# Designs tried in a protein design chat: VH-VL binders against ADP-ribosylation factor GTPase-activating protein AGD1 (AGD1). Part 13

Target 1, 225 residues: ADP-ribosylation factor GTPase-activating protein AGD1 (AGD1), of Arabidopsis thaliana (Mouse-ear cress) (q9fit8r1to225)
Amino acid sequence: MHFAKLDDSPMFRQQMQSMEESAELLRLRCLRFYKGCRKYTEGLGEGYDADIGFVNALESFGGGHNDPVCVAFGGPVMTKFTIALREIGTYKEVLRSQVEHMLSDRLLQFVNGDVHEVKEARKRFDKATITYDQAREKYLSLRKSTRLDVAATIEEDLHSARTTFEQARFHLVSALSNAESKKRFEFLEAVSGTMDAHLRFFKQGYELLHQMEPFINQVLAYAHQ

## First folded at step 19 (VH-VL)

Design r134 (from r127 with heavy chain D31N)
Fold by OpenDDE, fold request of step 21:
Structure r134 (fold): chain C 225 residues (1-225), chain A 122 residues (1-122), chain B 112 residues (1-112)
Amino acid sequence: as target 1 above (225 residues)
Amino acid sequence: QVQLVQSGAEVKKPGASVKVSCKASGYKFTNYYMHWVRQAPGQGLEWMGYINPDSGDTNYHQNFKDRVTMTRDTSISTAYMELSRLRSDDTAVYYCARVPWYYDSHGWFDPWGQGTTVTVSS
Amino acid sequence: DIVMSQSPSSLSASVGDRVTITCKSSQSVLFSYNNKNYLAWYQQKPGKSPKLLIYWASTRESGVPDRFSGSGSGTDFTLTISSLQPEDFATYYCQQYYNYWTFGQGTKLEIK
C-alpha cells in the first residue's frame, strides 16, 4: 500500500488527489501509446500480407517450379527462401499477437479498468463526503432545547454517514493503491516483454535465414563467374 | 459540563510501565477522539497519539509507536494511555484532550485534562 | 512533520499593551477543500493545562475574551491581544492539526 497511514487528514486527502492526478496523466500517456501500438500492429499485419504477396510472386516466378529454366536461375534456392519467408511470416504474426496482448490490451485495461475504477471511487467518495458534511452540520446545529428523539435521529444519521464515508474513502484508497502498483510494475513487465518478443522475432528469423547462407553464397558465387 | 479527569501522579523506575487514565464526562464519550499530549518540565507540548473510543482504533506518533498503548473502556467513559520501557526523558506531565470536531479525526484540543505528572527516576 | 515556529520565544509587556505573537508553519495548513486553516492557539498558565483560545486560525472559542484575536492564512499566523490584562500573562502555543498535531515551541508572555 502506498499510504503509510490511513488517517483522514487534509494531508492524506491531498496525497490522494496527487495520486489521482498522476493516474490521470498516466491514463493520457497510455492512450497515446495505445494508439501507437495499434498502428504498429496494423502495420505488422499489412506487412505480413505484403510478405505473403512477395512470396507468392516469387513462387510464381521460379520458386515453385522445377523445370530446367527455373532450376537454372536458382529455383531450388528460391523455394527454400519462400519456405523460410513463410515461416518468418508466422513469426511476425506471433510478434503482432504478442504486442497486442502484452502491451495494447494491458494499456486498455489500465485505462478502462484501473483508472476508471479510481474515477468511480472518487465520485462515490465525493458524494459520501457531502452527505457526511451535511450530517455533521445538522448535528452541530442541535440545541439543548432540541427534542431527544430528533437529536437521536440526527446522531444516528451522522454515524451512518460516517460509515459510508469511511467505506468510500477506503475504496478510493484501494483503487489508488492498485493503480499505483500497476504503474510501477505492470508496464515495466509489458514493455520488457515486448522487447523480448522483438528480440525473439529477429533471432528466429536470423537463425532461419542463416541456415540458407551457404546456399545463397553458392548461388552468388555462380552468378559472378 | 464537559470534563476530563485524569489519574494521579506516578513515580516509576526506568524500564517500568505507567498507565494513565482519563475519565470523560459531560458528553458522549464515543463521539470524540481522545488524544494524549505530554509536556516535559519547562518544555513544549508533544503529541503522542489518539484513540477512537468508538472503534478502538489508534494512531500513534512514530516516536511512541512501539512503547505506547492507548485503550478505552466505554462503559465508564475512560481512556487509558500506557507507556512502557520508561526512561528518564519520559518525565513529563501527560494530558488527555478531546478533539471537539464531531466525528472528525483532525481538530483542535478542547478540553484538556488536568494532567498527570509522571516522574521517572532511578 | 509540520514544524511550527513561534516568535518571539518570550516577551515582556505591560498591562494595557498590545501584544502580537507570530506562528509560522513549515508548510501550508490551509485546506483547499473547505478553505480552512487548521491552526489553533492555546494559553497555558503555570501548573495548569492548556486552554483553547482560537481554532481555525481566527475563530475565538466561546468564553474567550474579545481582546484575543487570531489572523493569518497558509503558513503565517498571528495571535493578538489588543489590551493585555493581568490574567493574560502566560505561555501561548500555536498548533497545527492539518497533518497530525504539532505545536510551536511556545511564547512566554511576562510582566514587564
Scores: ipSAE 0.611, ipTM 0.820, lowest interface PAE 0.9, mean pLDDT 93
Fold by ESMFold2, look of step 19:
Structure r134 (fold): chain C 225 residues (1-225), chain A 122 residues (1-122), chain B 112 residues (1-112)
Amino acid sequence: as target 1 above (225 residues)
Amino acid sequence: QVQLVQSGAEVKKPGASVKVSCKASGYKFTNYYMHWVRQAPGQGLEWMGYINPDSGDTNYHQNFKDRVTMTRDTSISTAYMELSRLRSDDTAVYYCARVPWYYDSHGWFDPWGQGTTVTVSS
Amino acid sequence: DIVMSQSPSSLSASVGDRVTITCKSSQSVLFSYNNKNYLAWYQQKPGKSPKLLIYWASTRESGVPDRFSGSGSGTDFTLTISSLQPEDFATYYCQQYYNYWTFGQGTKLEIK
């Protein structure tokens, strides 16, 4: 339902409240998801650090081109293995960064920004509603005998309260529409982007190792001779 | 005195149209929504629709949407309801009624016009 | 649409009697955020337009005698006439204005 026409009614206000409740439930889910993303990216970072440590140890064991251990164990091929393993670690760091930027940052922005704006807009709307209803009640009670200056003041207060109410309603509708847009489409894009990041990670890893497959087979065949 | 004065009784044949007027006095015409309600002989009250006299925006009950047109002339504080393609079961008293809750369509009705009898017969 | 059901459809009573008329809505007409029941009561005499008695379920309109009172909330509402007078013989309608505008079928109050 689109709020471009802001005709007020109990049913319209109930729809707004329903959307507010939906936004709060989504905020709680996003907060849990954000914490899961934080744990996941921490794990990827720890895995990257371990990968680099493993490769450093393997390089130190190999000792470079002039080292007798390097020559004895097929030094140039061993160097290709350590270069490939380091590249795989780099792919993991890219994945970690992509998950952080594509998903974790968006989840936090929704929790801290968009849903909080709904709550602030609701507070302003409630205050404006009370003021407007009070002005309407006073206007309803006007008698023909009411002094013209008192009646004019009541009418001016009514017009001011209506303007403030209409602005507050527009702001609340806008905040709710923004949150609903993120619910429908923007989070789908963020999750799909992280899945694409995983696809590219595994594809890059596969392609790198696939290029290494002849060398792996040659080393195994040579070692058995 | 807040008053709604409607146009006089009408006798129409099936297929014709009728346009009922409702002249408001004693209040600012554009501050309050105007509704139309009908009552068939011996029957209860049936809401037909409303107009916002300020904007001219209307909302019609689905039973009347394709046959009713509500308009107003703010210069003479008068609302109009036109019902087309009349049938014998459109024979009723037609009332205009104001919502006295400032600039809100959702309210009670006070006052009502005196009613306009529309008789549809061959 | 919110269906409004009145009970009874007709009622005979004597001057001085206490009369109650009930009105039930098919869904709640209480808007919890302003704590108002979007319900009105009207009196209609033959050949006359309806006259407002009660709005917001229990608020008596100016000039309406104290013997008329409205009560109830949500879906169940009552109009009470505490001591019936000769001028009170009429048809009474409840009306909701919560979602669109619908009327009860009416309660005809007749002299016994």
Scores: ipSAE 0.550, ipTM 0.816, lowest interface PAE 1.7, mean pLDDT 88
Fold by ESMFold2, fold request of step 21:
Structure r134 (fold): chain C 225 residues (1-225), chain A 122 residues (1-122), chain B 112 residues (1-112)
Amino acid sequence: as target 1 above (225 residues)
Amino acid sequence: QVQLVQSGAEVKKPGASVKVSCKASGYKFTNYYMHWVRQAPGQGLEWMGYINPDSGDTNYHQNFKDRVTMTRDTSISTAYMELSRLRSDDTAVYYCARVPWYYDSHGWFDPWGQGTTVTVSS
Amino acid sequence: DIVMSQSPSSLSASVGDRVTITCKSSQSVLFSYNNKNYLAWYQQKPGKSPKLLIYWASTRESGVPDRFSGSGSGTDFTLTISSLQPEDFATYYCQQYYNYWTFGQGTKLEIK
């Protein structure tokens, strides 16, 4: 949504309020999404820790050297398996980090930064509006019999109040435009980036295990003797 | 006292242009928006547009946007409305009117000029 | 554009009568932020420019007799003349200034 006219009017004020309401609704959706992302990335981190624990257990199981099972698990083929499983774990940690950076951090910035700035800009605008309207009322009440120095002071206050009001108004417009811009495209980019991160994760895992396929088949063939 | 004094009556041929002046006195000309309103004989009031005398910014009603030009000269506190390609149905009294709310286009009108009769006939 | 409809279109009355004129807008002209109705009433005598009577729907302009009063909110507004005087025979217009500027079609108040 964009402003059709930037001059102050009841319609302009209503458009600003409509944009503020939309930003707040989106903030709530982003907060829920952020919490889901945090839970997912924490699960990936715990999964990585479990992967490492599994590999350590497998290595320890293979430590004896006189047992046919221990020889197989302590030999070069088992080393290849445990190295591959560790590498898959590191791919999972990379995915966790990418989701955090690409999506979680962006959601949090919108919730805590961009919408907060809109709220602060609104407060400043409302204060400036009260001051300006008070100055306008004094100027409306000004009579030709009013002392020249009193009239000059009223006019100075008017000019100062107008400057502050216009600055606060355009600052609020700027904050709303920034939030609106993020609503439109930034989240699509973030979600698409996390999907690409998942694609890379599965491709790396597949490629690694595919290289292990000859060794897997060798061990299975030996076990069937 | 605050007053708006307009230029005298004009008689024009179809296709011509007319430029009406409105001289302000008794207040700071650049502090208030100036509007133009017309009234055809025996008819109601029709808003034409406004000018901000300070910036020169204008806003025209859609019915007039292709034919009307509103200007001002701040050195003589005078606003102007020029209507081109006149038709017989442009015959009307043309008023300037001030919004007495500081630097705001959205308000009531006080005062009004005395009106300028423009007659468009063969 | 916000359409302003006045009723009646014309009215005959005698000096001393109480007169009411109504004005209805196609959309609300109440601005919730400042809680003001963006509506004015004007009086126009033949051959003269309009004269402001009421602004903000109910605020009487300085110098306007207290027999004139405005009331209403949102979309429905009334101008009341409590005791009609000879100088009150004129055409009356309502006007909104909420979104652009539109006038009612006028109410002609005639001597009976």
Scores: ipSAE 0.589, ipTM 0.813, lowest interface PAE 1.5, mean pLDDT 89
Fold by ESMFold2, last read:
Structure r134 (fold): chain C 225 residues (1-225), chain A 122 residues (1-122), chain B 112 residues (1-112)
Amino acid sequence: as target 1 above (225 residues)
Amino acid sequence: QVQLVQSGAEVKKPGASVKVSCKASGYKFTNYYMHWVRQAPGQGLEWMGYINPDSGDTNYHQNFKDRVTMTRDTSISTAYMELSRLRSDDTAVYYCARVPWYYDSHGWFDPWGQGTTVTVSS
Amino acid sequence: DIVMSQSPSSLSASVGDRVTITCKSSQSVLFSYNNKNYLAWYQQKPGKSPKLLIYWASTRESGVPDRFSGSGSGTDFTLTISSLQPEDFATYYCQQYYNYWTFGQGTKLEIK
């Protein structure tokens, strides 16, 4: 949604208010989505920690004994297995980081940053509007009999109030336009990127483990001797 | 004293154009929007458009967008309204009118010019 | 466009009478942000340009006699002349400036 005219008018004010209401509705949905994303990335982090713990246990089993079973577990093929399992954990950490960067951080920035900026810009705009309206009322009330020094002060205050009002108005329009851009484009892109990150994660994991199949068969053949 | 003085009456043929002037005095010309309003004989008032004399920006009613041009010369505090491709139903009194609310197009009109009669006849 | 409807179209009254003219807009002209009604009333005498009487629906312009008053809000507005004088013979227009600028069709006030 773009502004039909940038000049101030009741219709322009209504358009801004409509965009603010839309941004607030989106903020509430983003907050819920962010909480879901945080829980998901926390789960990926816990999964990574568990992967490392599992691999550490496997390595410790193979590394500390003279027993033939422990020697076999410390051999070159079992080392390849523990390296592969660590790499899968690394892929999980990459996925966690990608979801956080592509989606969670953007959702949080929208909730805490972009919509907050809209609310702050609205406050400044309302304050500037009050000052400007007061200055315009004084200017409307000027008489030809008004002293020249009083009239000059009123006119100087009017010009200053208009400058501040226009700056606040432009800042609010800019903040609203940024929030609308997030609504239209950025979140679709972020969700799609998150899906692609999952595709890459599973593909990398599959390819790594598929490469281990000859070594799996080698160990099974040894165990059956 | 704030006043708006318009150019004299015009008689035109269909298809011609007319340019009405409106000279402002008694106030800072660029501080206030200027509007143009017309009134056909025995009829009510019809808004045509406005100009911001400071920026030169304009806004025209849909019925006039393709035929009206509003301009100004800030050096002589004068606004102009030009209406082209005149029709017989353009016969009217044309008024300029100031919005006395500082730098806002949305307001009431005070003062009005004395009016310029434009007659379109063959 | 906001359509402004005035009633009556014509009114005959005697000097000293209290007269009312109504104006109805097709949409609200109250801007809730500043709580102002974007409505003005004008008097037009034959052969003359309109003269401002009332703005913001109820604010009388400087130099306008106290017998003129405006009231109403939203979509329904009234111009009242509390004691009609001979010089009040004229056509009266309401006008909104909320969204574009539209005028009522006018009310011609004739002295009996």
Scores: ipSAE 0.608, ipTM 0.831, lowest interface PAE 1.5, mean pLDDT 89

